# Ledger of designs, part 18: VHH binders against Chemotaxis protein methyltransferase (cheR)

Target 1, 268 residues: Chemotaxis protein methyltransferase (cheR), of Halobacterium salinarum (b0r4j5)
Amino acid sequence: MTDFQTLLEFIETETGFATSYYDESYLDRRVSARMRRRGVEEYAGYLTLLEEDDDDERAELLDTLSVNVTEFFRDEKVWTALRDVLLELADTVRSIDIWSAACADGREPYSLAMLALDAGLDPRNVSILATDIDEDALARARAGRYESTRTADISDQLGFLDNPQEYVDREGDRAFVVNDRVKDLVTFERHDLITGDPKSGFDLVACRNVCIYIDKQYKLPILDTVSKSLREGGHLVLGQTETLPGEVKERFEAEDPRIRIYSRVADT
Key: E = the ipSAE of ESMFold2; O = the ipSAE of OpenDDE; V2 = 0.75 times the mean of E and O plus 0.25 times the DockQ between their complexes.

## First folded at step 8 (VHH; framework vhh_8fcz_2)

Design q6 (from n4 with Y32W L107S; at its last look DockQ between E and O 0.03; V2 from the best seeds 0.00; counts 0 for: pae O 12.6 > 2, unsure alone 58.1 < 65, placed apart)
Fold by OpenDDE, look of step 8:
Structure q6 (fold): chain B 268 residues (1-268), chain A 123 residues (1-123)
Amino acid sequence: as target 1 above (268 residues)
Amino acid sequence: QVQLVESGGGLVQPGGSLRLSCAASGFTFSNWQMNWVRQPPGKGLEWVSGISYDSGDTTYADSVEGRFTIIRDNDKKMVYLQMTSLKTEDTAVYYCATYDRWGSEYSDYFDYEGQGTQVTVSS
């Protein structure tokens, strides 16, 4: 066992973070970045640091390891298309049920909610379930408070909307809080996409930027769960760099390959 | 499920012509760029031609430019490759191929391809 693998085993055992689910190279990049910030050069040294019960460092590490690359309305073309999907659903179903899987800090599910409202849909007919394995992420999501950073301007992210002020309240110069109008559409729940039970009856499932970080062997369980959670004719949205595993391709028809939207088809 | 089925291959003499067809299913055909690629004996895949989703743009490898024509019919979900002035070096298994990414008409990577159709140019 390498020093890095020993470190990963420690992290998994002591923090509960499922390092075994993630691509090792991904973890290495992120751990190394954190090590650099702490001035540690060797994995063994970093392990020692973590063993000394540095709770703050453990928390920071977990935050670093978590898939937190989320933005409001990330990939504008996707969201433009999703508007059309929502409008179509509004014409075909009484109530739209959406699942935002691996929602991280909640920007995606709130984007979905804002999109629905901006499209003029009746909020009573839209329900969004947002799930993540990370309880801390869900807590942040439930709070719905976001701050601009040097690398991420929330105002720019919300620029997709014509009137973002209808959906968020400003707190100072750099902070925004999603208002209750938007929050009322979203319910948060802890869920493990790999080991958790599938859901059912969803018209739209967003599973974006999840599989790119997950070890290849666990992609199939994730997509199996997602595919079972969609109704026939339901829509799946993946990340821009993600593709369907070969084993589940027969369950889907591609709608728009440019933005990774698929339709759930009946098994033949 | 995305399916691509090629046909129209065969044996032809140098200077001859051949028309390949590809039947597509399992996706919104009109949203996809379609390509033809080929694999010569003992060699890797080589990109041959591409056509945009709305037929507004066609591209060709230098080796086939002026001789091959790619055409698509979105109503029938078909893509064609009209080959003229065939050469012995055109001998290969030809595949209809597509990918589900935005752009990159010159990509060597395709997410989907058919079983292929054999084209043999020989005197």
Scores: ipSAE 0.000, ipTM 0.221, lowest interface PAE 12.6, mean pLDDT 86
Fold by ESMFold2, look of step 8:
Structure q6 (fold): chain B 268 residues (1-268), chain A 123 residues (1-123)
Amino acid sequence: as target 1 above (268 residues)
Amino acid sequence: QVQLVESGGGLVQPGGSLRLSCAASGFTFSNWQMNWVRQPPGKGLEWVSGISYDSGDTTYADSVEGRFTIIRDNDKKMVYLQMTSLKTEDTAVYYCATYDRWGSEYSDYFDYEGQGTQVTVSS
């Protein structure tokens, strides 16, 4: 292994940041920015600094590497609004079909499942499809086991719910495992948003933090697929940093400029 | 080679205004969403605002909504951040950023390469 790869392994172990999900060039730019701030010119020297330092530099490195990491109930204001969406759907459709597109390690689809159960929906009427292209991420998602780290407190993330113990079990000091009641609502599948088979008939699609590709070569196909996957009046939720280009935006009605939840309008 | 050069920062009193500029080169600027991110002293990177490639949509962090305006000029390959009603907590190095064109399809990260421009809001 190179000095850089050794450093990446250490980073993942100590911070919980899943370096394997990212391009090494991206990671190198962010690591080098911290090295520059600390006056360190070599990866081995930076690794030594991280090994010997208090948690401060490790935390700063994590912040530099990630601005939008996966979390349970990420951006809590959105989840308050999503509860209302689920309640509305329960009143208007017999079965609620949800798609968590690019689910990473599974926290988003499990948050959707927990929210549905917490809102009192009948689990027999809720189905969540969770997809990602990364089979290793999907394997971790299916296991549904998450460990708190210095920089990622699972208990805090679950704090959106009043009684998270109804949905997760503790294993030892730091591990949380999503229980079978929650897992039963979620099906995991490998899917490429750009080249994979079209989807249709969904009541809610979460396409959060996957439309960060800013080149329209990829963004437009993804958004077109998402638009077609929703039934009329179905809901789309995007991440806080994501924009909906004007040519796609007219297919949707916005709820609030600060909340990235949209409704699909009738075709014209 | 993507190049992003920030300017327009400075020292300003609370309630003041600044306009940041970012000159972009080395990529097809009009195909990409552009963003502003910032790093407060001794803190991690914080996303501030984004604008779609066609200026058809903008989005803002809660902390700056209503006070900051992101603007782009595709002909000049420029991105701007018009900042008003500045607060001491807005003190940071500001970077303009894009996403990696061919990076991981399912990751959420920013690509910034400049030195940034320092904004200091103090009395």
Scores: ipSAE 0.334, ipTM 0.716, lowest interface PAE 3.2, mean pLDDT 81
ESMFold2 (binder alone), look of step 8: mean pLDDT 75; pTM 0.770

## First folded at step 9 (VHH; framework vhh_8fcz_2)

Design s1 (from f12 with Y112H; at its last look DockQ between E and O 0.52; V2 from the best seeds 0.00; counts 0 for: pae E 11.4 > 2, unsure alone 61.8 < 65, grease 27.2 > 24.2)
Fold by OpenDDE, look of step 9:
Structure s1 (fold): chain B 268 residues (1-268), chain A 123 residues (1-123)
Amino acid sequence: as target 1 above (268 residues)
Amino acid sequence: QVQLVESGGGLVQPGGSLRLSCAASGFTFSNYDMNWVRQPPGKGLEWVSGISYDSGSTTYADSVEGRFTIIRDNDKKMVYLQMTSLKTEDTAVYYCATYDRWGSEYLDYFDHEGQGTQVTVSS
């Protein structure tokens, strides 16, 4: 066992972070970045640091490994397309069921909710399930409170909407809270996309920020779960850098491959 | 250490063809989707094409669809971009890209660590 593997085993055992789910190269990059910040050059040295019960460092490491790439309306071209998807669904189904998989801090499912409302859909006919494996992330998501930082301007992110004040309340200069009108559309649950059971009946599944960091051996189970969770004719939205493996490609038809929107086709 | 080394760029006439190559090392190549991105003069980085880790699917930007072809060789750890019917607007530095290798707080989708290869389309 390499020093790095020993480190990963420690992390998994002591923190519960499922390092085994992730690509080793990804983990190495993230861990190394954290090591650099702490002035540690060797994995064994970093392990020693973590073993000395540096709770702060363990927390920081977990934060580093749990990459949060979520933003309100990240990549506007995708959300513009999703608006059209929602409008189409509203014409074809009575109730729209949406699944935001790996929802992290909740900005994606709330964006979906805001998008639906902004598009003029009846909130009674829209339901959004948001899931993540991380309970802390879900807690943050449920709170629905976000703060602007030097590198993340919430106002700018919400700029996709004409009247963002209809969906969020400001708390001071930096803080934003998603209002109940939006929150009422979203239900949060813990779910493991790799080991959890497939769901069913969804019209739209967003899985945009998970597969790129997961070891490829688990990508198929994830996409299998997602594909089974969609109804025939349902829509899948993947991340910008994500593609469909050959094994599941036949289950989908590309709507807009440029922005990774697909339709679930009937199984043959 | 992750390394991406692009090559194959050059000066071509409109309507011409080029084949770009990217040599990858320092990571498990076959575990990652690979992408080509480009940066036109005075503009930001734009996505051009992507290919799945198993070559099961390919995707293209609308601006290059039907003209460009992305291919990968997992045994050689290479990714290629065959460009045909080149236009002046294709002029850019082209980068091979994968996921962010640096532990940035706000992760970008693309990581282009290479120097890129210059493609110039001009009459």
Scores: ipSAE 0.074, ipTM 0.555, lowest interface PAE 2.2, mean pLDDT 86
Fold by ESMFold2, look of step 9:
Structure s1 (fold): chain B 268 residues (1-268), chain A 123 residues (1-123)
Amino acid sequence: as target 1 above (268 residues)
Amino acid sequence: QVQLVESGGGLVQPGGSLRLSCAASGFTFSNYDMNWVRQPPGKGLEWVSGISYDSGSTTYADSVEGRFTIIRDNDKKMVYLQMTSLKTEDTAVYYCATYDRWGSEYLDYFDHEGQGTQVTVSS
């Protein structure tokens, strides 16, 4: 084992972050960034720093390693198309079951909930399951409180909606809290897309911007899992730069490939 | 050690064509989706096109759809961008990339290692 592999094993064992699922170059870039900030040039030295119970550095490392860059209504063209999908589903099924797979801090599932309400859907007929492996992200997601930063203006992100004040409350100039109307649609659960129990019967699954950093050996299992979670005719949405490999592509027909929204086709 | 070497750029008139190449080494190329990204003068990086690890799927930004074609050759560890009907707006440094960069304070979702190749579309 290299010093880097020893470090990754320590991180996974001691923190629960599944380093074995991620591409090593991605992990090395993130670890090396923390090492530079702490003035440590060797992996063994960094391991020693982490072993000394430096809770601040362990937390900073986990934040850096997590796939957690999110925003409300990320890639607005997709959300315009998703509104049409939700309206079609409302005409087609009695109850709409949605899964936000790898939801991070909750902005995606809350965007789905807000979109459903804004499109005029009956909230009694919409249920959103939001899952992630990161319990700290889920705790933030359940709280539903977000602060604008110099680089991330929550008000601008919510600008996709005409009347965002119907869905969020402001706390001062910078903080936004998702209200109970929206929260009531969303259930948060820890779930590992690779090893967790299978899911099924969803009308819409969002699995956006998570497979980019995953080691290729796990990308197909993840996509197989989300593919099987959809009913025939259900919809899958991926991130703008994500692709369906040929092994999974045959299960789907693109509604618009530029937007990364797909329909599950009939099995035979 | 990961290395991505872009080439094939140059000066071309509007409506012209170029083919960019990217030679990859230092990683298991066939395990990774590959992308082209570009940086126009005075602007940040923007994504151009992507291709899955097995060439089963290709994707394109709206601005280049129908004009650009991404191709990969896993045996040679190469990815290409065939550009046609070039416009002044396509002027940029082009990079090949393996991943979206994560954790930046700026919106920078692409990981690239090379120095890029300059494409200039001008009369």
Scores: ipSAE 0.000, ipTM 0.331, lowest interface PAE 11.4, mean pLDDT 82
ESMFold2 (binder alone), look of step 9: mean pLDDT 78; pTM 0.793

Design s2 (from f12 with S57D Y112H; at its last look DockQ between E and O 0.11; V2 from the best seeds 0.00; counts 0 for: pae O 11.0 > 2, unsure alone 61.5 < 65, placed apart)
Fold by ESMFold2, look of step 9:
Structure s2 (fold): chain B 268 residues (1-268), chain A 123 residues (1-123)
Amino acid sequence: as target 1 above (268 residues)
Amino acid sequence: QVQLVESGGGLVQPGGSLRLSCAASGFTFSNYDMNWVRQPPGKGLEWVSGISYDSGDTTYADSVEGRFTIIRDNDKKMVYLQMTSLKTEDTAVYYCATYDRWGSEYLDYFDHEGQGTQVTVSS
């Protein structure tokens, strides 16, 4: 038994969080993030910190293990506005090229695809590129299979749509599988937003709820890559908590700052 | 290491005002975006507001838009939350926060360092 497995058993027995129901990689990422926050570099050291009956750290760990930050149609007000953007694009361009940058497990690009179909767009005229650096997340995204959990009710997330059964099939009570109509619109590719090959010519780029490193050394290259990928007049959508520093903001005009949708302006 | 110390909370009546302060140390403050988050009684953490490292952009949760203003002073290594038109639902412990990327899943996660500052809005 590894030090990590010993730690997981302690967490389950002492906190009641059922670590045995989760895959090890998921748990390792969340546990390791808390360890880095506390300045602890080894699992055994973290275990002793938890054993000291540090209720604050046990509670913080539980919150981290339970948080789910990706979902279908995240921040529903934005998706109402994005429907209007897609309808405008359908009237303006023959082929709509969309980039879901840092797509995680694929719910964002699939939400874009479902929205396009629900808005009545011709699927032959819509192409969504979905990228992430994490190949394990991309494998989950390509499978397009999602299960409801204590913290993530897939049926509720899909409630943005009137008839989600047109796009998603049920497998039992908890599993939802994106159907081929939707999958056919999306291509998944590994891409590093900081160092990857440049992209260009997109009509809409979604870079939403990406955990942008606070240090501008990481944030600026990501935003530079995303902003340059859009054609003039193309649309950028960000998550509500995300900001455009002044060094990038000059490239954009806010369509609605409360919704974080922007239009790329000409370089000066 | 990183130190974030919140202050300025207190008891106020609905419609009142408060200014929260956060003193930062242990990192190059002017390179980092800053956020305020809060934990209402019996609930989890809720994001409130954010400001870019250069004050070039600010963001707010819908529930506080138009009532709260986030400000930073990079010379003093301070971030503030000016709260006006306070409501009982604003009652919470408020934290200032930084965050880093949660591995390859790109999760929104706000880490806080201090004990926070209690804001209580009641008649």
Scores: ipSAE 0.341, ipTM 0.693, lowest interface PAE 3.6, mean pLDDT 82
Fold by OpenDDE, look of step 9:
Structure s2 (fold): chain B 268 residues (1-268), chain A 123 residues (1-123)
Amino acid sequence: as target 1 above (268 residues)
Amino acid sequence: QVQLVESGGGLVQPGGSLRLSCAASGFTFSNYDMNWVRQPPGKGLEWVSGISYDSGDTTYADSVEGRFTIIRDNDKKMVYLQMTSLKTEDTAVYYCATYDRWGSEYLDYFDHEGQGTQVTVSS
């Protein structure tokens, strides 16, 4: 076992962070970045630091590993397309069931909710399930409070909407809280996409932030799960870096492969 | 330990050229797509260019298409970004980033590991 692997085992055992699910290269990059910040050059040295740490460095490391890349309405072309998807669904189904898989801090499911409302859909006919394996992320998501940073302006992110004030309340100059009108559409649940059971009956599944950091060996199980969770004719939205594994390609028809939107086809 | 070390940045006038370099170590270089990303002042990271490890295909952001060229050298574990016809809006810290076969030029967010190299385009 390498020093790095020993370090990963420690992290998983002591913090509960499922390092085994993640791409080792990703973990190495993130851990190394943190090590540099702490002035440690060797994995063994960093392990020692973590062993002796009073939880501060461990917390910082977990924060580093749990990078949230989600944004409100990330990639507007995707969300423009999703608006059309929602409108189409509204014409074809009584109630729209959406699954935001790996919802992280909740900005994606809230974006979906806002999108639905902005599109004029009846909130009574829209239900969004948002799941993540990370309880801390879900806690943040449930809170629905976000702050602008130097590189992430929440106002800009919400600029996709004509009247973002209908969906969020401002707390000071930098903080935004998703209001109850939006929150009422979203239910949060812990779920492991790798080991958890498939769901069913969803009209739309968003899985945009899962596979980028996940070890490749788990991509197929994840896509298998989400594909089974869609009804026939349902829509899958993947991350921009994600492609369908060959094993599940036949389950989908590309609507717009450039923005990773697919339709679930009947099984042969 | 994964290392990406960027270099080659500097101050240039509009219309000028720069060649950025990224030295990679600590991983199987030939198995990863290589990308350049940049962070303009006060903005988030944006994707600039990528080169596939298997096909060698190159992709570019619309903003740099026709002006920038990404090149990789698997033997030296190097990736380069030849920048020409530089514009003021190209001013940013440039980072090298790696992704496996699941990476895509459609990605608009990146994680960088190196310190980056500053490119400043100013008259």
Scores: ipSAE 0.000, ipTM 0.300, lowest interface PAE 11.0, mean pLDDT 85
ESMFold2 (binder alone), look of step 9: mean pLDDT 78; pTM 0.799

Design s3 (from f12 with D33Q Y112H; at its last look DockQ between E and O 0.07; V2 from the best seeds 0.00; counts 0 for: pae E 13.4 > 2, unsure alone 60.8 < 65, off the site)
Fold by OpenDDE, look of step 9:
Structure s3 (fold): chain B 268 residues (1-268), chain A 123 residues (1-123)
Amino acid sequence: as target 1 above (268 residues)
Amino acid sequence: QVQLVESGGGLVQPGGSLRLSCAASGFTFSNYQMNWVRQPPGKGLEWVSGISYDSGSTTYADSVEGRFTIIRDNDKKMVYLQMTSLKTEDTAVYYCATYDRWGSEYLDYFDHEGQGTQVTVSS
């Protein structure tokens, strides 16, 4: 076992962070970045530091490993397409069931909710399930409070909408809170996409953020679960850097492969 | 200590050109893929271009393909980004970022170490 692997095992055992699910290269980059900040050059040295510093450094490391890259309406071309998907669904189904898998801090499911409302859909006919393995992320998501930073302007992110004020309330200069109109469409649950049971009956599944940090060996189980959770004719939207594993490609047809939107086909 | 120092940014008019430079130190430069990433105002980091550790492969974001060229000099531990036909939407702080040559291109995350260099494209 390498020093790095020993470090990862420690992190998983002591903090509960499921390092085994993540791409080792990702973990290495993030851990190394943190090590540099602490002036530590060796993994063994960092392990020692973590052993000695129970709370502060461990917390900082977990924060580093749990970096959320989600944004409201990230990649507008995708969301424009999703608007059309929602409108189509509204014409074909009575109630739209959406699953935001790996929802992180909730900006994606809230974006979906806002999109639905903005498209004029009846909120009574839209239900969004948002799941994540990280309870802390879900807590943040449930709160629905976001702050602009130097590198993340929430107003800019919400600029996709014509009237973002209909969906969020401002608290001060930088804080935004998703209002109840939007929150009422979203239910949050903890779920492990790798080991958890498939769901069923969804018209749309968003799985855009889950695979970007996950080890490739778990990609297939995740997509298997997701594919089983979609109804026939349902829609899957993946991350821009994501492709369908060969093993599940036959379960889908591309709607727009450029923006990673697919339709679930009947199993043969 | 890993150190990446970006330079070469500035104010240019649309259609103009800039050449960014990144000086790397504190690691075995030739073992790493080098990348340029950028952060537009108020937005997150986005990948711009990458070059393999041995310059054997170059990749570009669709938004910059055909306009930008990434080059590296392993002897000098430098990576460059030649930008041409600049657009207003290219306005951003540009950073160098690196991946281990054994790292995965599967991940949609980038780290940067330097302070970046500001590129502003405006008429």
Scores: ipSAE 0.000, ipTM 0.247, lowest interface PAE 12.0, mean pLDDT 85
Fold by ESMFold2, look of step 9:
Order: sequence, then structure tokens, then C-alpha cells
Structure s3 (fold): chain B 268 residues (1-268), chain A 123 residues (1-123)
Amino acid sequence: as target 1 above (268 residues)
Amino acid sequence: QVQLVESGGGLVQPGGSLRLSCAASGFTFSNYQMNWVRQPPGKGLEWVSGISYDSGSTTYADSVEGRFTIIRDNDKKMVYLQMTSLKTEDTAVYYCATYDRWGSEYLDYFDHEGQGTQVTVSS
């Protein structure tokens, strides 16, 4: 076992962060950044520091490992196309069931809810399930409170909408809270895409920017689970840099591969 | 391979001026927001300034606003920090940093790849 593997096992044991699910190069970049800031060049030395430190470095490391970029209406061209998908679904199904898989801190499922309301859909006919394995992220998502920083302006992210005040309340200069009208459409649940129970019957599944950090051995199981959760004719949305592996790709037709929207076809 | 190379630091008297440069390579520079961060002696990283991909928006930490100016040149793949009215509190290693606006691959974190450039403000 390498010093790096020993360090990763310590991190997983002490923090519960599932290092074994993540790409090792991703983990190494984040760990090495902390090591550099602490002036430590060797993994074994960093492990010793973590064992001795008064939780400050452990907390900083976990924060670094857990932080991913999320934003409302990420990749705005996709959201223009998703509006058309929602309008089509409203004309073709009685109720629209949506799954935001790996929803992180909730900005994606809330963006879906806001888009549905903004497109004029009847809220009684729209239901969004939002899942993630990280209970701390889900707690933040349920609160629906987001604070602008100098590098992450929530108002700019909401700029996709003409009248974001219909969906989000301000608290002071920097804080934004998703209102009850939007929250009523979304249900949050813990779910592990790799090991959790299969889901089914969804009209739209968003599984965006999940697999870019996951060890490649788990990408196929995740996408297999997601593909099986859609009904025939249901829609899948991936992140702009993500692709379907060959085994799953035959279950889909590309609606617009430029923006990673696909439709589930009959099994063949 | 992404590279960010900082330069232009040095020893300067209080009230002096200095210009930092950051040369970028290995990515499509004009698609990324750029930032300056600094690490004062014995302290953690502190964000200093940011500039949008098209220079349409610049932001500054309260401690440097009015004294520092961030500038970018997308043709030369450079970002600069023009510093004036320097104070002893500005002593730090300065890094340029990036995150992408369009995707998260490779540059999806507020991080830095270079050694930084030392700025020391002392009498």
C-alpha cells in the first residue's frame, strides 16, 4: 500500500468522505494543494500532521475535498432547451416526474422548479425528486439559502430568469433564499447512485457534472441506474463535458448532442 | 498541462508601486475568469481581486480597493495586478488563480499552479 493510499484510507475513516469513489488524480490535486499550503512535501508527513492537528487542518482538507462548483442554471443554453422539453412534456403527460440525481446543494433541482414555473406549467403537475449521498449538502439544499461571494454572484446566476424575485427572496445584500412556491415542487432524499435502490418512471432525469470526478469503474453503474429510471421517451440531461458509454448509449437517441440532451428509446 | 507563472514581485518601500504579471498557458485563457490571491506570512490564502473573461467586471477585496487594479490581455494570455500605495500589510506571496465559466474539467477549483511571486513592503 502506497503512502498516498494510506492517507486516503485515513481520510475516509476519520471523515466519512468516500475517497474510494473518486478519481485519484482529482483527490491528489486537492490533497497536494493543502500539503503545499502547510509546507509539507510528503504524504506520510501530511498524515502525521493530520493525526496531530487540533481538527483545523482536517476540517480544511474536508472542505477542499467536498467543494465542487455549482450554480443556478449552469450552462444556460441547456436551460433554454430544457424549457422546450418541459413544455413538450406538459402537452404529452398528465404529470411530470423529474429526478435531479446528485443534486449537491440543491441549485439544479431548484433551477428545474423555477424553470417549470417560469414556463407556465401547473405546479400541481410537476414533481422533482432531488437526491445526493452527502447529507450535509442535502441539509443546505433543504434550507435553500445561498450567499453571494466576490467570486460567486447568486444574482448573476439567477440572471437566466427575467424576474427572479418571483422565486427567490433577498436577505440583506448577499443572501438569497428560495421561496416556498419553488420549494414545494422539490423533495430531497439521500440516495447512493452506485449502491442505492433503482428508481423508475421518470420523464426527465438530470445527472449533470457527476461523473467528471468519479472513478471510471463507477461511471457505468451510475449511468445504468439513471437510464433504467426513465420511462420510454423520457429525457436525460448530462453535463456539457460528459458522455454516454457505449453500453448505455444504445438506449438513447441524441435530441441535441451539443447540449447533452437525450431521449430514452425502446429496449433493443 | 495548465501553467500559471507569476512574476514582478520584489522589495519595495511603503507607499511604493509594483506591477505583478501572470503568464498563462495550457488552456483557452479567454474563456476563464482570473483572480489574484495572496498568502501573508503565517496566514492562509486571501482573495485579492478578480476579473471576468471579457474584462467587463472587476472586483476587489475591501483592503485593496482603490489601490490595486486588475487588468487582462487575452491576446497575450496575461493578467496583471497594478499595485499602488503599498502598505506593510500587503507583504505576501501573490498567486494568480482561475476557475472556468463553461465547464469544470481541469480548472474547476479556485486554485493556483505556480510558485507565486513574493512582494515585501518594508522600510
Scores: ipSAE 0.000, ipTM 0.153, lowest interface PAE 13.4, mean pLDDT 81
ESMFold2 (binder alone), look of step 9: mean pLDDT 77; pTM 0.783

